# Miniprotein binders against q53ft3, part 215

Target 1, 195 residues: q53ft3
Amino acid sequence: MFGCLVAGRLVQTAAQQVAEDKFVFDLPDYESINHVVVFMLGTIPFPEGMGGSVYFSYPDSNGMPVWQLLGFVTNGKPSAIFKISGLKSGEGSQHPFGAMNIVRTPSVAQIGISVELLDSMAQQTPVGNAAVSSVDSFTQFTQKMLDNFYNFASSFAVSQAQMTPSPSEMFIPANVVLKWYENFQRRLAQNPLFW
Below, E stands for the ipSAE of ESMFold2; O stands for the ipSAE of OpenDDE; V2 stands for 0.75 times the mean of E and O plus 0.25 times the DockQ between their complexes.

## First folded at step 23 (miniprotein)

Design Tc6 (at its last look DockQ between E and O 0.01; V2 from the best seeds 0.00; counts 0 for: pae O 12.2 > 1.5, placed apart)
Fold by ESMFold2, look of step 23:
Structure Tc6 (fold): chain B 195 residues (1-195), chain A 107 residues (1-107)
Amino acid sequence: as target 1 above (195 residues)
Amino acid sequence: SPESYKKAIEYAEEAKEYAEKARKYAEEIAREAIKNNDPESYEEALELFREAAKMYERAAWHFEWAARYYDWGDKSYALLYFEFAERVMKKAEELFEEAKELYEKLK
């Protein structure tokens, strides 16, 4: 199935399935979001000859959904970063989600993924302003991932006074995580594409 | 790679040339339909040339994005858009040839 990630938020891995071939993620407080990552979890690939068209939906001034095609994910391109900050005044496009009973509030946007034939996807034209340069997006995404990892790992830190013995578990000192974080940031600053 | 970028740009330009050619055929057919006062006989060929032109433009759009992604170093997206462009180009060519066959039968 699919995942959806926004910087500074917990990754979403449980899409609302609104049809056998259509999946949605809610994006509360969408006006604060600049980028979204959509990716395949790797457990269920697309059927042969199929892929996913990725849409962004926001409520217009009347609260009615406006859908825009962001781009695609496929077995050969299983993850993508889309810029959505410039799309919230954009013109809607033809989309496959109009017949679904999707409950919507004015402050919640959605990411929609429609599983379609590659031949059908090829005939669609995404909005150009959703495209993100891989160099810029890679560096920005990598920095956000580093911040997220450090904050997540640090939230489990305990002092020796708080620690209970657990012989079946292995532990690492919290400062090892910090050293890794600092070293990785330095390497990234030297060469953002050092992977 | 520089070769992949250049190839995608060349294909985009070729697709645009075919789109223009298809539009010119559509204009010619529209004039013949008026001249002969027989729009019904020409309608299918006219619509196929218009559809071919639209699909050639779409292919060009995809080839141009493939080139942009090659330039940005995103090989996986470049390949995806190049593949999509090839799919659309094939369908555009089929429509164009079908339209030409119908038009030749009207002459």
Scores: ipSAE 0.498, ipTM 0.800, lowest interface PAE 2.3, mean pLDDT 79
Fold by OpenDDE base, look of step 23:
Structure Tc6 (fold): chain B 195 residues (1-195), chain A 107 residues (1-107)
Amino acid sequence: as target 1 above (195 residues)
Amino acid sequence: SPESYKKAIEYAEEAKEYAEKARKYAEEIAREAIKNNDPESYEEALELFREAAKMYERAAWHFEWAARYYDWGDKSYALLYFEFAERVMKKAEELFEEAKELYEKLK
């Protein structure tokens, strides 16, 4: 359902589902990460009236997770870029992930996505500097690339019904993601100022 | 190749035309469903035409992007989009034909 992209790293397309409505990506060596892209894979949309609240968590000096709301993804906005470099010393916010006893190695952060009602999401306030401005040329370019990816990947989706008679879920071949990623990385390499 | 670029643009336009055709069928079916006060019998055909239209639009999008990447000098990515667009086009065609068959059974 979700993907997570960090520059110079492999795309993560398999979130750990920690609850029915909660998904988590691990980000090793998070201190080196400036930006994170969270996007929908296009296989499973949010239910009507729902979206995803995107959270970042990092271990504090005591190893306790500090959670911060980064922003949102929705069917209408299936991708977002977040700057997390400035959050590594920020104050924690309320989050729905509870006391996840995730034995976190000190160097691993997490991106958490909570599927929530859009109305509830509208009442939440992301941390101020996390969302990259859409006016930024970088954001525009990245958004275009992400939209391109989304459209590309979703077009490769094959329903399970096509594979097997019963399921209606859509699947995207992993190689599609890999091919896009390789090209995306190449593009990034051509524009080092992209991140 | 320049020929591939031209072909991509042509296929994009063709896909858009088929998308429109699928939408027209969907509209027709929707009207028939109302007229006959039997939305259930027409729902599957209606949905398939809508899906076909969506798939055709996706094919068109990918053909257009193939052309764009070609123009940008990225031939490898252009080819990827082109080949994908062809696969999507084929799927759209299959959905379209299935929808037509179902609709014909309702007449």
Scores: ipSAE 0.000, ipTM 0.219, lowest interface PAE 12.2, mean pLDDT 78
ESMFold2 (binder alone), look of step 23: mean pLDDT 87; pTM 0.857

Design Tc7 (at its last look DockQ between E and O 0.48; V2 from the best seeds 0.00; counts 0 for: pae O 1.8 > 1.5)
Fold by OpenDDE base, look of step 23:
Structure Tc7 (fold): chain B 195 residues (1-195), chain A 107 residues (1-107)
Amino acid sequence: as target 1 above (195 residues)
Amino acid sequence: SPESYKKAIEYAEEAKEYAEKARKYAEEIAREAIKNNDPESYEEALELFREAAKMYERAAWHFEWAARYYDWGDKEYALLYFEFAERVMKKAEQLFEEAKELYEKLK
């Protein structure tokens, strides 16, 4: 249902479902992360009248998780960018994820998504400094993300002659990725919020 | 729209005014409770006004953020926060009216 993207890292599309209505992504080496994109995969929409509250969790000096509400995703806003670099010193907030004894390595943070009623979401107050302040910042982030994805994907490019037969794997031609990239860039240039 | 932005700011100010009004009622009720030495009878109305005030403040916050996101060019998030503000305003109004009705019965 959800994806999580950090610039320079692989897209995460497999959230750990910790409850029927709760999903978690692990973010290793979170201290180097400035922004996180949370998005719906488009496979399963939220039920009518529901959305997702997006939380960030990082370990404090004692290794205890500090949770903060970043914002929301909905069917109407299926993706959001959050700045998390400034949250490392913030106060914890109430969160629905309970005492998850996640054996956290000190370097791993989490993004949590809680599927909730829109009315309940409306009663919550995100941390203000997590908001991305400009379309330009968003565009820059998206561009960096796209570049990273392209670079990553292209690094695995092999010629047909170099391909190892793997009947269980599907292959996408590099040109398809390039065309997607170009189309995405064009759409982004036309409307940074097209998605 | 520019109109939505202006409306969001106006609604934020209105919500703050209602929050203040709710707080004033809460203060009045607290005084009456002491005066009549009957805190129990006034507790529900007092709490509802306090909750209403909190909800109005939250609505104001959502409207303000709606305006901010609009200024940032994020119309979708602006709309989301605007809708949240409207939902919270409605709840605040319900709490306020309920509190008022309870308080009037005590008079």
Scores: ipSAE 0.263, ipTM 0.660, lowest interface PAE 1.8, mean pLDDT 83
Fold by ESMFold2, look of step 23:
Structure Tc7 (fold): chain B 195 residues (1-195), chain A 107 residues (1-107)
Amino acid sequence: as target 1 above (195 residues)
Amino acid sequence: SPESYKKAIEYAEEAKEYAEKARKYAEEIAREAIKNNDPESYEEALELFREAAKMYERAAWHFEWAARYYDWGDKEYALLYFEFAERVMKKAEQLFEEAKELYEKLK
């Protein structure tokens, strides 16, 4: 029902269902993670009047879980990016994942999603430092799109020695693509909304 | 969007004002319960005002986050937090009015 993505890692689409209404993703080597994306796969929507409260859990020095509310996902907000870099030494918050008998190791954190009534979710307060502005999300998306385009175009590169004559076709030197890519990255860093 | 931001801020300030009003009623009722040595008669109204105050504070929090998300251009989250604030505000208003009715009966 949910996916979980960390930059540079394989997307996770198979959450552990630890209760009828609770889902968990493991985050190994969590100390190297600064942001996490939580999203609905689109196969199963929330029932009417319900949504998901999203929590981050990390082990304390004794290996005990410390949970913090990151925010929410709903049918109207089906994906969200959360910043977790500042939460790894934070204080725990009230949460619905107590008493869960989940095997943990000291280097593995978790993302928990609790399916709840919207009225119940409305009574909860996420940690404010997990919020990420749309501008940050836009630049991350745009950079990944740019990388994808460059990798795709580069996969068709041939040297002039490999080229066969084709006078009815137009060709673009691969270096032109590289220059476009470099220019786009520079402009994006200067003004994420330039395009 | 600028209008939506301003509206969210205005509602947040209104919710904070009602939270303070509810809190003051709870303080007044607590003093009267002690003065009359009759906490059972006042208990329901006192708890309803305390609950209303908490709900108004929560609503204000959500309205402020709705405003922040409007400012950041995250319309989906802005709408979500605004809706959450409205849900909590409605509950707070119901608790506040019920508490007032009970308290008036005790006067």
Scores: ipSAE 0.572, ipTM 0.800, lowest interface PAE 1.8, mean pLDDT 80
ESMFold2 (binder alone), look of step 23: mean pLDDT 87; pTM 0.860

Design Tc8 (at its last look DockQ between E and O 0.01; V2 from the best seeds 0.00; counts 0 for: pae O 12.4 > 1.5, placed apart)
Fold by OpenDDE base, look of step 23:
Structure Tc8 (fold): chain B 195 residues (1-195), chain A 107 residues (1-107)
Amino acid sequence: as target 1 above (195 residues)
Amino acid sequence: SPESYKKAIEYAEEAKEYAEKARKYAEEIAREAIKNNDPESYEEALELFREAAKMYERAAWHFEWAARYYDWGDKEYALLYFEFAERVMKKAEELFKKAKELYEKLK
C-alpha cells in the first residue's frame, strides 16, 4: 500500500504491517537523512473517508522512541515529502503506535503510517515545517525541473550543420546534462523547494 | 555580488531587446516575401532571425535566473547560469549576424 523513499537509497515498498491499520518503515542511519518521501503505491487505495497519518520516530538518548506527526497522505494526495533533519531533537507528540517493542537499534528510525478517518486527521497538528510538499508541490517540482532542464540543455544545443552533415538535428553536449544534474542535485539537497 | 546581479539584469534586458529586434526583422522579411511572391528566397533569413530571437530569449531567461540565484545567495549556481547565458548570447549574435547578411543580399 505504501512506499518510502530516501534520497540515495533504494525505495522501500514493503512496509511492516504492525496492525491492521498501521504500517512501519525502518530508516537505518536516520541521522544522515534530511527528507523522506512517503507515497501510496497505487495498488490499494484508502477506504472512503480515510487517509494516512504519517509519523516519524527516532530513539532519544535513552533509547526511547520519540514520535512526531509529519503530515498526511490521502487518495487525493497520495504522496508527500517530509523534512526530518530538524526533528531529531524535537519533543515527542501523541501517536497511535503505542509501546511497540520495535527492537530499536540506536541508528534506526521509523516512518509510521496510521490509517485513520479523514475527520480525525483534520484535528491533528503536524510538526511545523515537516511537510515540505504535497501532490501539487510534486507536480510543480516536476514541471519546474523539466522546464529548467529543457531551457538549460537546449541553450547548449548545436546544430549538426555546425558539426556537419545532418543539418536538421540538434546536439547537446553530454557535459551540459551532467553539470545541470550536479547542480540540481546539490540545490535539491540543500532545499527541496528551491524552485 | 551586487555587481554581478546588476550585470545579469542588464544583460537580460539587452537580450530581450535583441530578441525583439530579431522578431521585427523576421516580420519584415515575411512581409517582403509575400510582397515579392518569393518565399523561398527569404526563408533562410527568416528562419535564422526566428532562431536568433529564440536564442536571445533563452539568454535572457538564463541571465534572469542567474540574477535570481545571486539574490538567493547561491553564487555557484548563479555563475553557472550566467556563463551559460553568455554562451547562448554569443550564439544568438552569430545567428543574428548571419541572418542580417543574408537579408541584405536580398535587398
Scores: ipSAE 0.000, ipTM 0.205, lowest interface PAE 12.4, mean pLDDT 79
Fold by ESMFold2, look of step 23:
Structure Tc8 (fold): chain B 195 residues (1-195), chain A 107 residues (1-107)
Amino acid sequence: as target 1 above (195 residues)
Amino acid sequence: SPESYKKAIEYAEEAKEYAEKARKYAEEIAREAIKNNDPESYEEALELFREAAKMYERAAWHFEWAARYYDWGDKEYALLYFEFAERVMKKAEELFKKAKELYEKLK
């Protein structure tokens, strides 16, 4: 019903179901992870009036699990990105997984999803530092694409001394690419969706 | 939208005002319980005002996050948190009303 994605890793779609309404993903080597994406697989929606509370768990300095509420997924918000890098030394919170006897090795964290009534979920307060702006992620992706384009175009640049005459070819000065890049960046900072 | 952002912020401020009002009632009731040397008679109303204040604070938290998600352009999360805030706000109002009715009967 759920997937879990960490950048640079294969997506996990085989959650361990630890109860009828509770699902867990293991995150080995969790200290190298800064963000996780939790999403619904798209073929099994939540029952009417229900949603999912998403928790993160890591072992503390004593090896004991520390659980924190990251946020929610629902039929109306079927995927979310959570920041976990700042949570690895944080304080635990109340959670529904306390009765679950889940065995894990050191350096393995967990993502837990508890299917609950929307009324119950509304009474919960996630940790605020797990929130990630979708606009920032889009802007960052766009900046990476612009950098890649500039580097790609620049790799074809030649100096005048290296150029052979070719009347059938069209050339552009390299500074035109830079001017375009600067203008596009300015426009993108004003409106990330202008394109 | 800018209007949706402002609406969420306005509701967050309203919830914070009700949280403060509920806390002031709780303080008043605590003083009356001491003055009358009768904490047992006031316990239910006092606890309901304290609970209402906590729920108003939670609603404000949700409204503020709805506003942040509107500002970030995440309409789906903005709507989710706005709805959660409304659910909590309604329950807080019910508790506040019940607490006030109980307190008036103690007069």
Scores: ipSAE 0.598, ipTM 0.830, lowest interface PAE 1.5, mean pLDDT 79
ESMFold2 (binder alone), look of step 23: mean pLDDT 87; pTM 0.866

Design Tc9 (at its last look DockQ between E and O 0.01; V2 from the best seeds 0.00; counts 0 for: pae O 10.7 > 1.5, placed apart)
Fold by ESMFold2, look of step 23:
Structure Tc9 (fold): chain B 195 residues (1-195), chain A 107 residues (1-107)
Amino acid sequence: as target 1 above (195 residues)
Amino acid sequence: SPESYKKAIEYAEEAKEYAEKARKYAEEIAREAIKNNDPESYEEALELFREAAKMYQRAAWHFEWAARYYDWGDKEYALLYFEFAERVMRKAEELFKKAKELYEKLK
């Protein structure tokens, strides 16, 4: 239902569902991560009156998880970027991920998404330093990177009729990349801060 | 828009004023409970005013974030936080009204 993107890493779309209403993404080597994008895949919207509270969790010096509310995603705001570089020594937030049975190491952080009633989400106040105050340069960089990636990847595309069997390699149909690129460009043009 | 930014700031200030009003009622009730040596009778009204004050303050914070997102050009997040602020404000007003009704019955 959700995706998670870190610059320079593959998009994660296979969240671990730890409860009916709770989803997590692992972030290995989290200390090298400055920003994270959380978004809805678009296949399943939130039920009416509900949305998603987005949390960041990292282990403190005692190995205890510290959870911080980053913000929200809803059907009306289906993607958001959060700054996490300043949170790795911050104070924890009230959170719904208390007694979890997930085995984790001190070097792995998590992004948690809790599907909740909008009325419940409204009672929460995200940490202010996770908010991104200006994304103009980051948006322009991301757009240029996506243009370059699409052009590079498209130069290797093959038709199905020209396909040589290569069982040890994965291939991306070129039209899928184009459609994803067009959709992303449209969203970015309509709202440069959609992520 | 500049008008939306100004409205969010105006509502944040209004919510702060109601938070202060609720806190002043809580202080007044605490004094009355001591004066009448009957803290149990005043406890529910006192707690409701304290909760209303917390909710008004939270609404103010959400309105301020809505204003920041309007200023940053993130209209979708600005509207989300504005809606959240309105939700909290309505609940705070309900608690404030109930607390005031209970307090008036004690006078």
Scores: ipSAE 0.549, ipTM 0.817, lowest interface PAE 1.8, mean pLDDT 79
Fold by OpenDDE base, look of step 23:
Structure Tc9 (fold): chain B 195 residues (1-195), chain A 107 residues (1-107)
Amino acid sequence: as target 1 above (195 residues)
Amino acid sequence: SPESYKKAIEYAEEAKEYAEKARKYAEEIAREAIKNNDPESYEEALELFREAAKMYQRAAWHFEWAARYYDWGDKEYALLYFEFAERVMRKAEELFKKAKELYEKLK
């Protein structure tokens, strides 16, 4: 249902479902992370009238999790970019994740997504400056994300001569990925909010 | 750093060389499997070398992109790609080593 992307890292598409309505991504070495992208995979939409509250959790000096509301994702806004670099010293906020016995190493943070009613989400106040609101920043980040994806996908590219028969595997022509990339770039340039 | 850029290029080339080496082993194993009419005994080693080759190729790609981002002045992304490439490289090495050990047992 959800994906999580940190620049320069592999995209995470398998959230740990800790409850029926709660999903968690682990972010190792979180201290080096400036921005996180949370996005819907497009496989399962939110139920009508519901969205996702996105939280960031990091261990404090005592190893206790400090949770902060970053923002929201919805069917209408299926992705969001959050700046987390400045949050590592912030005060904790109320969160719905309770005392999760998540084996936390001191270097691992978490992104939590709670599926909630849109009306309830509207009453919540995200931490200041977490949401990247600048269109330019969004465009730049999206560009980097796309580059990352393309580079990752292209790293798996093999020529026909290098292909070994593997009937259990499906192959996507690299040209398809490139064409998608180019089309996406074009659309992004025309309207950064086209999606 | 300029040193990191140089290392990225060097590691990319090294990764490509290891990828080719892994492919050659895979080809050799495939031939031996046919020759001995025993594909099952060679399957694991064959697959591991194939996977190693893929992983080495991926490492090479990410090292190249690390260098490219560095050239573009994006040191942050350069470092990220470099670190990822190193992790992929280590995994490739593990696969390669395991594959080689299995293949040696078949000789």
Scores: ipSAE 0.006, ipTM 0.220, lowest interface PAE 10.7, mean pLDDT 79
ESMFold2 (binder alone), look of step 23: mean pLDDT 86; pTM 0.851

Design Yc1 (at its last look DockQ between E and O 0.50; V2 from the best seeds 0.63)
Fold by ESMFold2, look of step 23:
Structure Yc1 (fold): chain B 195 residues (1-195), chain A 107 residues (1-107)
Amino acid sequence: as target 1 above (195 residues)
Amino acid sequence: SPESYKKAIEYAERAKRYALFAQKYAELLAREAIKNNDPEKYEEALELFREAAELYKEAAELFEKAAELYEKGDKEEAEKLMEEAEKYKEEARELFYEALRLYEKLR
């Protein structure tokens, strides 16, 4: 048994078992979803030598379901984050007037999990490496953004003796930025998805 | 080749896959029973997985025989084997799902 989590929504813990080795979660209003988390609940593990291939499906413009391999979950890696925003039909052509994209209708997409032999899974290639995000990749990106901001802001630091009067400007003491940085790093280390 | 031939082959391969899956769960439960020193706790679910695996295997063999008969042009006998194979498959499915339900309760 598996769970599926989207930020801002209730967790789904009751996958529809559509075959002995196939499980499905419905994703209504999928056009607003950028990432999904798929994880094992711990109630029933995979048998030894088996794992789960995770797929994303949405109805195409012809109403035909198209399944795309996102990645994998296993007993050794029981959760994963997948980016689906780049896989949706709603990311269509650019228009001179954005109002032409307003015709998009919410529809139901699906996350599918297929239980397979690990050897078979090793031969499969997920769609777009950039469209799949792991917790480690998310944490690395976030840490790099934090370091970039801190380095940039600190490059403008001046001591009080070096400061010139500028009464119409607002200033932030450097130690405020440092304390924010340290607090954010601590929280990120505790829970990479806290924000 | 006839569409009926392809269908019989596909059903045979699917049944083989389910047989392996059921067998893998039986092996898992046998190992858990040893690890937890409680073989009686797991015995019912383990036996159901083993029975499901055997029935899926029987269904696969019947689907393969039906495919051979379709290839020979003996449609009437092939259809009888397809129906028999489906019965084995459905029995196996019921046992497999019950085994899963029992296993979930054990955990």
Scores: ipSAE 0.666, ipTM 0.865, lowest interface PAE 1.3, mean pLDDT 78
Fold by OpenDDE base, look of step 23:
Structure Yc1 (fold): chain B 195 residues (1-195), chain A 107 residues (1-107)
Amino acid sequence: as target 1 above (195 residues)
Amino acid sequence: SPESYKKAIEYAERAKRYALFAQKYAELLAREAIKNNDPEKYEEALELFREAAELYKEAAELFEKAAELYEKGDKEEAEKLMEEAEKYKEEARELFYEALRLYEKLR
């Protein structure tokens, strides 16, 4: 349902679904990460009236998770970019992920997505510094990220004839990735701050 | 205990959220089937979501009853209801995930 992308890293398309309405990505070496992109894969949309609240979690000095609301993804805005580099010193906020017994290595952060009613999401306030402020720097970053994602995804493209039958594996059609890419580029061109 | 009561309430609220989520997916599938002029396309997944929603509602009701019993000090009976509610929740979860898998496959 969701993907997560860090510049210079492999795209993550397999979120850990920790509950019916909760998804988690692990971000190793999170201290080197400036921005994260969260996006919908296009396989399963949100139901009507629902969207995703996106949270960032990092370990504090005591190894306890600190959660912060970054922002939102919806069917109308199926991707968002968040700056996380400045969040390492922030105060924790209330979050819906509970006491997740996630064996965290000290260097691993998490992106959590909570599927919620849009009305409930509207009452939440993201951390102010998670929004990308510079349009130009953001556009350049986004373009590089998109190119990286496309290159990565295309590198795994196989013809049907080359596919090894693996009934346990789910495949994302290349056209889904392409459509996502095209839509993202279009939105970026129209409004670099569309998220 | 007050803590057991709070836990039961939390579980009830969670089960209600899951019931709503399942119901919303069932509604989504029904609308998509109509839009695609294929009423049978998502029938199995739709039914699984509906069934999951009902089981989550049952679980929620049992968790609420357990909370009431904890408040009254009837710990033993409350724990029995918690266990029963958990069974409904787990069954609902299985159906929910199966429905999601089926839906994804059909997309």
Scores: ipSAE 0.692, ipTM 0.877, lowest interface PAE 0.6, mean pLDDT 85
ESMFold2 (binder alone), look of step 23: mean pLDDT 87; pTM 0.869

